# Miniprotein binders against Glycine-N-acyltransferase-like protein 3 (Glyatl3), part 31

Target 1, 290 residues: Glycine-N-acyltransferase-like protein 3 (Glyatl3), of Mus musculus (Mouse) (e9q5l8)
Amino acid sequence: MLVLKCSTKLFILENMLKSHFPESLKVYGAVMNINRGNPFQKEVVLDSWPNFKVIITRREREAETDNLDHYTNAYAVFYKDIRAYQQLLEEHDVINWDQVFQIQGLQSELYAASKAVAKARLLDLDINLASFKAVHFSPVSSVPDHSFLTGPTPRLTYLSVSDADLLNRTWSRGGNQQCLRYLANLIACFPSVCVRDEKGNPVSWGITDQFATMCHGYTLPDHRRKGYSRLVALTLARKLQSRGFPSQGNVLDDNLASINLLKSVQAEFLPCRFHRLILTPAAFSRQAHL
Key: E = the ipSAE of ESMFold2; O = the ipSAE of OpenDDE; V2 = 0.75 times the mean of E and O plus 0.25 times the DockQ between their complexes.

## First folded at step 18 (miniprotein)

Design R4 (from U1k, 60 letters changed; at its last look DockQ between E and O 0.16; V2 from the best seeds 0.00; counts 0 for: pae O 6.2 > 1.5, placed apart)
Fold by OpenDDE base, look of step 18:
Structure R4 (fold): chain B 290 residues (1-290), chain A 80 residues (1-80)
Amino acid sequence: as target 1 above (290 residues)
Amino acid sequence: SEPVEVYVVLELPNGKTTYYIFEVSPEMSVREVLEFIAEFFGLDPSKFRLTFDGEPLPLDQPLSDLGIEPGAELRVERKE
């Protein structure tokens, strides 16, 4: 195991990962954020340098941790060799198996390989797998024209940390204190877009996560079908792109509304799928929210 | 002072204009406002200027000194 802390090497790594798109996109996003102030206190673990076969991004060991917070305890993985991934995962102190955590990647073997390691280590844990369509936005050439909107002139703002509660209540993955804190951190650390009503209340929004993924977008029920989701998506994508980030997202296969939205903005559906594993040790099974 | 809402007009590549409402502090300089809007939309602020009533606004003056009131229309124009 190597922890890559050299800024020069981290910059080189960022460039190296581009040649491995799209499978490296999650790790790439994380590395980009690490290289840009590292507001989320992440680090890079490799099997070797410069010719790595596997890369894992993780929360720094020194960072504040909540054993129940799989949102923050999230690993992104890219591998050139699945065996190398398993080998690295088997090493001590690479993964904290004593927490609720998640592993993310854009490679299909990630689940089987991770499960095999967990089994080999005789760990008593539950693994929840979710698979998504992965999408990438083409370069947004201009500021969005709101002519497609039906309604009043949109009021545009960033999200505030104070808005985290609303997000937590409306996000399908939210509804707990861990997620609340996580969302607050995302808002504080990473780009967001918010449309507000005349009273200043959020009515539509989008956020990005520690992997530079547009991980959540939502429009209040009373404000749907007015074009706000399109506006938010395009604005956020352009913002990411302007900073050199890829604009990437994930969508469930059964989320037809979001799929239609993505098609309408001509987002590219990637050939690889996004895989998210949530690993819950038996000790936390009663407390963890998945 | 309390933030004020302004209408920000932007030119589109097709020659049309779009506009959005932003909340800004009157104490913000024209530069800060321009940078804020530019960053929001992923634009390079160095390539644009902020105009009011057809006149370029001085970069280093606060909006309050320039008579910018709630509901004012500010235009983000590309520099020549």
Scores: ipSAE 0.739, ipTM 0.904, lowest interface PAE 0.6, mean pLDDT 94
Fold by ESMFold2, look of step 20:
Structure R4 (fold): chain B 290 residues (1-290), chain A 80 residues (1-80)
Amino acid sequence: as target 1 above (290 residues)
Amino acid sequence: SEPVEVYVVLELPNGKTTYYIFEVSPEMSVREVLEFIAEFFGLDPSKFRLTFDGEPLPLDQPLSDLGIEPGAELRVERKE
């Protein structure tokens, strides 16, 4: 295994990953962030260079401070050969298996292969899979106007860290202390768009994560059907595109409102799915017996 | 001092204009306001200027020195 530390090679890798879209998008986003100040303290692991078959992004060892924070402790994976992926994980300490963590990727065998690795290493883990439609925004060629809105002129801002509690309470994955800290860190590190009311309170927003994924697009119930979610999505997509980011996201099959929004802005539904594994060691679920 | 709401007016490629409300501090320089707006919309600030009542605003002066009041229209114009 190789931990790729050379900035020149990381720049080359970033460009090489473009040839593997869409499957490489999560790894690509992480590598872009590594090359732009590395605010999430991540590193790149490969099986070989330059002719890699597997690439995994992970947190630097020194940055792992909370074994329960699976939001931050997330691995993005891209492979050209599923057997090489399995072999790399079986033979090397690529993954810290003694924590609650995520494995993410855009390739269909990820779950089965990761489960097989856990079995081969004799690990006692609970593995929860979620699967999503994967999407990429078409180019947004101009500043969005608000002609499709039915309310007053929008007050546009970005989110501040003080908004993290509201995001934690409204996110389907949220409602806990790890997620609160994670959201605050995302807001501090990565682009966002927010519509605020006249008192300065957020009413509609979108953020991006450590993989440059557009996520947690939300509009407060009392402010829906005013076109804010469309405005937020287009504005964030353009902001990301202007910085060279892929403006990509994930959507659950049953989230019809978000799917309809994405269709209305001509987003491209990719020919692959996003897979998110949450892996929990049994030791974290077992109670001590007196 | 207290923040001021301004209308930021932008020209679209089709010749129409759009506008949004931004909250700015009177202490912000014209340069800081231009850079904030340009960055927010993914524009290159070096290619634009801010105008008020048809006059280019001096980049190194704070809004408070220029009589910018609540509800003022600040236009983002491409330099020629």
Scores: ipSAE 0.402, ipTM 0.788, lowest interface PAE 2.7, mean pLDDT 89
ESMFold2, look of step 18: ipSAE 0.353; ipTM 0.777
ESMFold2 (binder alone), look of step 18: mean pLDDT 81; pTM 0.774
ESMFold2 (binder alone), look of step 20: mean pLDDT 81; pTM 0.774
OpenDDE base, look of step 20: ipSAE 0.018; ipTM 0.341

## First folded at step 20 (miniprotein)

Design R10 (from R2 with V12L E17K E19Y; at its last look DockQ between E and O 0.58; V2 from the best seeds 0.00; counts 0 for: pae O 6.1 > 1.5)
Fold by OpenDDE base, look of step 20:
Structure R10 (fold): chain B 290 residues (1-290), chain A 80 residues (1-80)
Amino acid sequence: as target 1 above (290 residues)
Amino acid sequence: SEPVEVYVVLTLPDGRKTYYIFEVSPEMSVREVLEFIAEFFGLDPSKFRLTFDGEPLPLDQPLSDLGIEPGAELRIERKE
């Protein structure tokens, strides 16, 4: 196991990962954020340098941790060799198996390999797998049309940390205290877009996460079918792109509304799928809201 | 401090003007505001400036020191 701390090497790594798109996109996003102030206190773990076979991004050990917060306790993985991934995962202190945590990646073998290691280590874990369509936005060349916004002038802004409660209540993965804290941190650390009504209340928004992924977008029911979701998505994508980030997202296969939205904005559906594992130690199974 | 609503006018390459209301901290420097707005629109902030009442705003001063009040109209313009 190598923890890569050298800024020069981290920059080189960022460039190296581009040649492995799209499968490296999650790790790439994390590394980009690490290299840009590292507001989310993450680090890079490798099997070797410079010819790595596997890369894992993780929360720094020194960072504040909540054992129940799988949102924050999230690992992104990219591997050139699945065996190398398993070997790295078997090493001591690579993964904190005593927490509720996530493993994310864009490679299909990730689940089987992770499960195999967990079994080999005789860990009593619940592993929840979710698979998504992965999408990427092409460069947005024009300012999104906002003529459809209500009022004399469109109200575009970013989210405030104070808005985290609203997001927590509306996000399908939210509704708990860990998520509330996580969302507050995302808003504080990473780009967001928000359409506000005349009273200043959020009516449509989008956020990005520690992997530079457009992880959540929502429009209040009373404000749907007005084009806000499209505006938010395109604006957020442009914001990411202006900073040199890829604009990437994920969508469930059964989320037809979001799929249609993504098609309408000509998002590219990637050949690889996004895989998210949530691993819950038996000791926490009763306490964790997944 | 409470956020300040800034009315921003963006002139597009085709001459079309677009209008946005942004909430920014009055403690933010003009540079920070410019960068925020530019990034929001996918513009290179180094190629643009913020103007108020036709005058360019100094980059390294906070909005609060420049008398920017809520509802003020700022324009983002290309540098000559």
Scores: ipSAE 0.022, ipTM 0.319, lowest interface PAE 6.1, mean pLDDT 89
Fold by ESMFold2, look of step 20:
Structure R10 (fold): chain B 290 residues (1-290), chain A 80 residues (1-80)
Amino acid sequence: as target 1 above (290 residues)
Amino acid sequence: SEPVEVYVVLTLPDGRKTYYIFEVSPEMSVREVLEFIAEFFGLDPSKFRLTFDGEPLPLDQPLSDLGIEPGAELRIERKE
């Protein structure tokens, strides 16, 4: 393996990844963040340079401080050759298999190839696959239109770290200390948009993650059907676009409300899917034994 | 000092106006406020100005020197 540390090479890599959209978007987002202060302490691993066939982004080993934090311990993958991916994944010390972690990517073979490597290594682990529609926003040429809103003038702001508890409580896959720290770190490191009520409480929001992906869009039930989700989504997309980011997102097939929102803002559904694997070794099982 | 809420008005391409409330510090310069709002909306701050009561605000002065009170209406508009 080769760990790419040179800033000049990382800048070149960022540009090379554009030629492989949409499939390279997760890796591209990670590399963009690495080149802009590297707030999530990530690094790039590949098979060779400059003629690579596989790229894996990962946390620096020194930054892996919680083996249960699969939200933070996420690998983004892009490959030109599936066999090269399998070979790199099998190499010693490329993947830390002794933790709960994620593998993410936009290519259809990701799950089968990753599972095959885990099986070949005789690992006793559970692999949970989620597959999402992948989207990106077309260039937004106008400021978000207020005319679809009902109610008082919106109070626009960023989220603060103190808001992480609310996000943690409202996310169906949250509600634990790892997720709380993860959300606090996302808020501290990356762009967000938030609508607040007159008391200063968040009522609608969206954030971005370590892969520059728009995520965790949510509006409190009592504040729905007022246009806040649309305002938040368009505002965040424009903010990301102004910084040169691709303004990408992911949505589950059965999340009809979010799909309808995305259609209403004419977001482009990409010809590929986002795949997220959560890998849990038996030693770290969270299941109750009753 | 304590932050204040101001209204920010942006004119859409079709001439309609949109209103938002932002919290700003009275110690912020007009330049800092303009850059914050413009970047929040993904606008190029060099192409825009802030006005209050119909007059362009001087970029290098803090809001506290300009009589900007809570609830003040600041317009962000293209330079012409």
Scores: ipSAE 0.479, ipTM 0.816, lowest interface PAE 1.9, mean pLDDT 88
ESMFold2 (binder alone), look of step 20: mean pLDDT 81; pTM 0.772

Design R5 (from R2 with E19Y; at its last look DockQ between E and O 0.03; V2 from the best seeds 0.00; counts 0 for: pae O 6.9 > 1.5, placed apart)
Fold by OpenDDE base, look of step 20:
Structure R5 (fold): chain B 290 residues (1-290), chain A 80 residues (1-80)
Amino acid sequence: as target 1 above (290 residues)
Amino acid sequence: SEPVEVYVVLTVPDGRETYYIFEVSPEMSVREVLEFIAEFFGLDPSKFRLTFDGEPLPLDQPLSDLGIEPGAELRIERKE
């Protein structure tokens, strides 16, 4: 195991990962954020340098942790060799197996390999797998049309950390205290877009996560079919791109509304799928109602 | 005025700088901004100060009067 701390090497790594798109996109997003102030206190673990076969991004050990917070306890993985991934995962202190956590990646073997290691280590844990369509936006050439936002309201702005409660209540993966804290941190650390009504209340929004992924977008039911979701998505994508980030997202296969939205904005559906593993130690199974 | 995005730099105990993005109103006083940021980090605002370009910001002035523009980098520092 090698923890890459050198800023120069981290910058080189960022560039190296571009040649491995799209499978490296999750790790790439994380590394970009690490290299830009590292607001989410993450680090890079490799098997070797510079010719790595596997890369894992993780939360720093010194960072504040909640054993029940799999949102924050998130690893991104990219591998050139699946065996190298398994070997690295078997090493001591690469993964904190004593927490609820998630592993994310854009490679299909990630689940089987992770499960095999968990079994080999005789760990009593539940592994929940979710698979998504992965998408990315082409460069947005023009400012998104917001001409329909005439007058003082509604207005296009950003989310505040005070809005985290609303997001927590509306996000399908939310509804708990861990998620509330996580969302507040995302809003504080990373780009967001928000359409606000005349009272300043959020009516449509989008956020990005520690992997520079557009991880959540929502429009309140009473404000749907006004083009807000499209505006939010394009604005957020442009914002990411203006900072040199790829504009990437994920969508469930059965989320037809979001799929249609993505098609309408000419998002590219990637050939690889997004895989998310949530690993729950048996000790936390009763507490992790996520 | 419309809220503006500012970057806030926090130096952690090991000396590493971390960057956060906050939306603030230009009409907000430095005190209000400090309190808002401190609340987020769970810090006592009385023990910290905001600096811009290496200079401490006066607590009772609005950001707009201090030349704080969108994308400005502020630092939150412990008082000496």
Scores: ipSAE 0.016, ipTM 0.302, lowest interface PAE 6.9, mean pLDDT 90
Fold by ESMFold2, look of step 20:
Structure R5 (fold): chain B 290 residues (1-290), chain A 80 residues (1-80)
Amino acid sequence: as target 1 above (290 residues)
Amino acid sequence: SEPVEVYVVLTVPDGRETYYIFEVSPEMSVREVLEFIAEFFGLDPSKFRLTFDGEPLPLDQPLSDLGIEPGAELRIERKE
């Protein structure tokens, strides 16, 4: 097991990961953010260097301050050999299993392998798998063309940390303190795009997460059908692309509104799926009954 | 000083103009405003300039020194 600290090697790794798209995209995004100030206090773990078979990005242990914050305490995984992934997790303390956390990636064996490791370590965990379409924005024109807008001239800005409450209230899996803190940190650390009304209130937005995933796109119901969602998505994608990011995202199969938006901007649906595991120790689940 | 709203105007390749409203500080230099707008749209600021009333704005001067008032129309355009 290696924890890769050398900035030169981390930049080499960033370049090496491009050869493994799309499967390496979540790890690639995390490594890019590590190399650009590391605002989410993450680190890279490998089985070996330079000939790695497994790479995992994780929070630095000192940054893990809330065992219930599975949004922040998330691991992105890329493997060339699933058995090397299993072996790394079985033989070393790569994962902090004593919290509620996520494991995510773009490879289909991730769930079965992670479950097998938990069983081998005699851990009593609830593991919830969610599977998503994985998407990537095609290269956008270097000159913005937002002529599809209707209605008043849009007021473009970034989100403010104070806007995190609105995002938390409008997200179907939000509404708790961990998610509120997480969203505030995403806004503080990573790119966002926001349209505001005349009073300065956010009416449409999108943000980026610790893996450089475009996420949480939303337009308030009373402000729909003006082209704001498309404006926000294209503007954020262009911003990410100008910084060398692949501008990628995830969408649930039944989220037809978001799928239709992605089709309208000619986003590419990748030949793999996004897999997200939420792992909950049984002790935390039973505590919820008290 | 208090932020001001300006219009940012961009011409698409077919000649149509698109308009956006941004808040900027009057103390920002033209260079800082150009970099802010270019960064927001994912454009390379070295390939663009800001003009006002048809004239390129001097990069090293703050907006407040150039008669740029609230509601001013600033055009971001490719250099020739």
Scores: ipSAE 0.563, ipTM 0.852, lowest interface PAE 1.5, mean pLDDT 89
ESMFold2 (binder alone), look of step 20: mean pLDDT 81; pTM 0.771

Design R6 (from R2 with V12L E19Y; at its last look DockQ between E and O 0.25; V2 from the best seeds 0.00; counts 0 for: pae O 6.5 > 1.5)
Fold by ESMFold2, look of step 20:
Structure R6 (fold): chain B 290 residues (1-290), chain A 80 residues (1-80)
Amino acid sequence: as target 1 above (290 residues)
Amino acid sequence: SEPVEVYVVLTLPDGRETYYIFEVSPEMSVREVLEFIAEFFGLDPSKFRLTFDGEPLPLDQPLSDLGIEPGAELRIERKE
């Protein structure tokens, strides 16, 4: 394996990844964040340079301080050759298999290849696959048009770290201490947009994650159908685009409200799916069922 | 100091005006406020200015020095 440390090479890689959209988008987002202060202390692993066939982004081993925090301990993958991915994944110390973690990517063989490597290494772990529609926002107009708003004039701001508890309580996969710390770190490190009520409470919001993915879009039930979610999504996409970040997102097939929102803003549904693998060593699964 | 609620006006392409409410600190300079607001609109702050009562606001002064009270109407517009 090759760990790419040189800032010049990482900048070159960032530009090279653009030629492989949409499949490279998760890795591209991670590399952009690495090149912009590296707040999640991540690094890039390749099979070769400059003629790579596989890229894996990972946390620096020293940054992996909680073996149960699979939200933070996530790997993004892009490959030109599935066999090269399997070969790299089989190498010693590319993946920390002694934790609960995620593998993320936009390519259909990701699950089967990752599972095959785990089996070949005789690892006793559970792999939970989730599959999502992948989306990308087209360039957003530089002149806002908020004629769609029907509620009170919105109070636009960003999220504060103190708002992480609300996000943790409203997210279907939240409600635990790992997720709370993860969300607080996302808010602290990456762009967000929210609408607040007159008392200063968040009523609609969106954030971005370690892969520059727009995520956690939510509007409190009593504040829906006022155009706030559309305002939040467009504003966040514009912020990302103005900073040169991708404006990418993922949406569950059954989240009709989010799908309709994305259609209404003419977001591009990509010809690929987002795949998220959560890998849990059996020891952690048995402990969780005690 | 308490955050100050200001209305920010931008003219849409069809000539209509759109209002937004922003909470800002009175200690923020006009430059800081402009950069904050321009980011929400996806605008290059170097090409825009803030005006109040038809007058450009001086970039390096805090809002508190300019008599900007809660509910003040600021306009963000392209420099000419």
Scores: ipSAE 0.063, ipTM 0.604, lowest interface PAE 6.4, mean pLDDT 87
Fold by OpenDDE base, look of step 20:
Structure R6 (fold): chain B 290 residues (1-290), chain A 80 residues (1-80)
Amino acid sequence: as target 1 above (290 residues)
Amino acid sequence: SEPVEVYVVLTLPDGRETYYIFEVSPEMSVREVLEFIAEFFGLDPSKFRLTFDGEPLPLDQPLSDLGIEPGAELRIERKE
């Protein structure tokens, strides 16, 4: 195991990962954020340098941790060799197996390999797998047409940390205190977009996460079918792109509304799928709200 | 210095105004800020100007010298 701390090497790594798109996109997003002030206190773990076979991004050990917060306790993985991934995962102190956490990646073998290691280590873990369509936005060259916005003075702004509660209540993965804290941190650390009404209340929004992924977008029911979701998505994508980030997102196969939205904005559906594993130690199974 | 947030008002073709928040460095020149904003909007910066409190901002001065504070409202307007 190598923890890559050298800024020059981290910059080189960022460039190296571009040649492995799309499978490296999650790790790439994390590394980009690490290289840009590292507001989320993450680090890079490798099997070797410069010819790595596997890369894992993780929360720094020194960072504040909540053992129940799988949102924050998130690892992104990219591997050139699945065996190398398994070997790295078997090493001591690569993964904190004593907390609720998630592993993310864009490679299908990630689940089987992770599960195999967990079994080999005789860990009593529940592993929940979710698979998504992965999408990427092409460069947005023009301002989205705002003519569809209702009201005399539409405002397209950022989210405030104070808005985190609203997001927590509306996000399908939210509804708990860990998520509330996580969302507040995302808003504080990473790009967001928010359409506000005349009173300044959020009516539509999008956020990005520690992997530079557009991880959540929502429009209040009373404000749907007004084009806000499209505006938010395109604006957020443009914001990411203006900073040199890829604009990437994920969508469930059964989320037809979001799929249609993504098609309408000409998002590219990637050939790889997004895989998210949530690993819950038996000790936390009763306490963790997933 | 740390980046500051500014509000940028864009007038739409139908006359409506929309507000955007940008993070800019106070040390950036008005030109740099204009180019940044214009690029974001897909506009030709040569055809637009930034105004503050109704007055055009000089292109070659940093925002800090012009009294642009966090939360300032700037307007991006087409040149006449």
Scores: ipSAE 0.016, ipTM 0.308, lowest interface PAE 6.5, mean pLDDT 89
ESMFold2 (binder alone), look of step 20: mean pLDDT 82; pTM 0.783

Design R7 (from R4 with K16R V76I; at its last look DockQ between E and O 0.04; V2 from the best seeds 0.00; counts 0 for: pae O 10.6 > 1.5, placed apart)
Fold by OpenDDE base, look of step 20:
Structure R7 (fold): chain B 290 residues (1-290), chain A 80 residues (1-80)
Amino acid sequence: as target 1 above (290 residues)
Amino acid sequence: SEPVEVYVVLELPNGRTTYYIFEVSPEMSVREVLEFIAEFFGLDPSKFRLTFDGEPLPLDQPLSDLGIEPGAELRIERKE
């Protein structure tokens, strides 16, 4: 196991990962954020340098931790060799197996390999797998059309940390205190877009996460079919792109509304799928509301 | 005038730095921009200042008068 701390090497790594798109996109997003002040206190773990076979991004050990917060306790993985991934995962202190955590990646073997290691280590873990369509936005050449936003309101702006509660209540993965804190941190650290009504209340929004992924977008039911979701998505994508980030997202296969939206904005559906594992130690199974 | 993008740098309590792109009107005063940014980060604007090239920006002047161009890097810093 190598923890890559050298800024020069981290920059080189960022460039190296581009040649492995799309499978490296999650790790790439994380590394980009690491290289840009690292507001989310993450680090890079490798099997070797410079010819790595596997890369894992993780939360720094020195960072504040909540054992129940799988949102923050999230690993991104990219591997050139699945065996190398298994070997790295078997090493001591690569993964904190004593927490509720996530493993994310864009490679299908990730689940089987992770499960195999967990079994080999005789860990009593619940592993929840979710698979998504992965999408990428082409470069947005023009400012998204917001001409329909006539007058002073509604306004296109940003989310505030104070809006985290609303997001927590509306996000399908939210509804708990860990998620509330996580969302507040995302808003503070990473780009967001928000359409606000006349009273300044959020009516449509989008956020990005520690992997530079457009991880959540929502429009309140009373404000749907007004084009806000499209505006939010394109604006957020443009913001990411202006900073040199890829604009990437994920969508469930059964989320037809979001799929249609993505098609309408000509998002590219990637050949790889997004895989998210949530691993819950048996000790926390009763306490973790996933 | 058309909104311009500025890069805002904020040092977080943990010593890390966050970077965010804001769209602001050149006609906005530094005060208005500070308040907007502070609101975004959930900060008390009275406790912070905006700096450009290491110098504090005057609160009551518009960004356009201060030579703030698209892509300028502004820092939001805690007042001493």
Scores: ipSAE 0.000, ipTM 0.224, lowest interface PAE 10.6, mean pLDDT 89
Fold by ESMFold2, look of step 20:
Structure R7 (fold): chain B 290 residues (1-290), chain A 80 residues (1-80)
Amino acid sequence: as target 1 above (290 residues)
Amino acid sequence: SEPVEVYVVLELPNGRTTYYIFEVSPEMSVREVLEFIAEFFGLDPSKFRLTFDGEPLPLDQPLSDLGIEPGAELRIERKE
């Protein structure tokens, strides 16, 4: 096991990961953020260097301050050899299994392999799998085409940390204190786009997460069907692309409106799926009864 | 001190002109405003300029020194 600390090697790794798209995209996004100030205090773990077969990004252990914050405590995984992934996790303390956390990646064996590791380590965990279409925006023009808007040009800006409460109340995975802090940190650290009304209140927005993934695109119900979600998505994608980031996203199979939007802007649906595992130790599920 | 709203006009790739409403501080230099707007749109600020009433704005002067009042219409355009 190696924890890759050398900045020169981390920049080399960032470039090496490009040769493994799409499967390496989540790890690539995390490594890019590590190399650009490391605002989420993450680190890279490998089986070997430079000929790695497994790469995992994780929070630095000193930064793990809330064992219930599975939003922040998330691992992105890329492997060339699934057995090497299993062995790395079985033979080393790569993962802090004593918290609620996420494992994510773009490779189909991730769930089964992670479950097998948990079993081999005799862990009593609930593992919740969600699977998504993975998307990547094609290059977006330097200036958006606003012909799809039906009203006056909206006020475009970005989110303030004070807007996190609204995002927490509107996100399907939100409504709790861990998510509120997570969203505030995303807004503080990463690009966002927001349409505000005349009073300055957000009415449509999108943010970027610790893996450089566009997420939580949302438009308030009373402001829908005005083209705001398209404007926000394209503007955020352009901001990411201008900074060299992949403009990537995930969408549930049953979110037909979002899928239709993505098709209309000619986003690329990748030949792989996004897998997100939320792992909950039995001890944490019973804490609600204490 | 108080933010002012300005309209920023940009010609879209399809030939249409549209605008955005930005809140800026009158103490911001033209350079700071240009960088803010360019970053928001994902543009390289070194390749663009701001104009007002058809005249390029001097980069190192604050908006307040240039007669830029609330509701002013600025244009962001590529340098030639």
Scores: ipSAE 0.011, ipTM 0.452, lowest interface PAE 9.4, mean pLDDT 86
ESMFold2 (binder alone), look of step 20: mean pLDDT 82; pTM 0.780

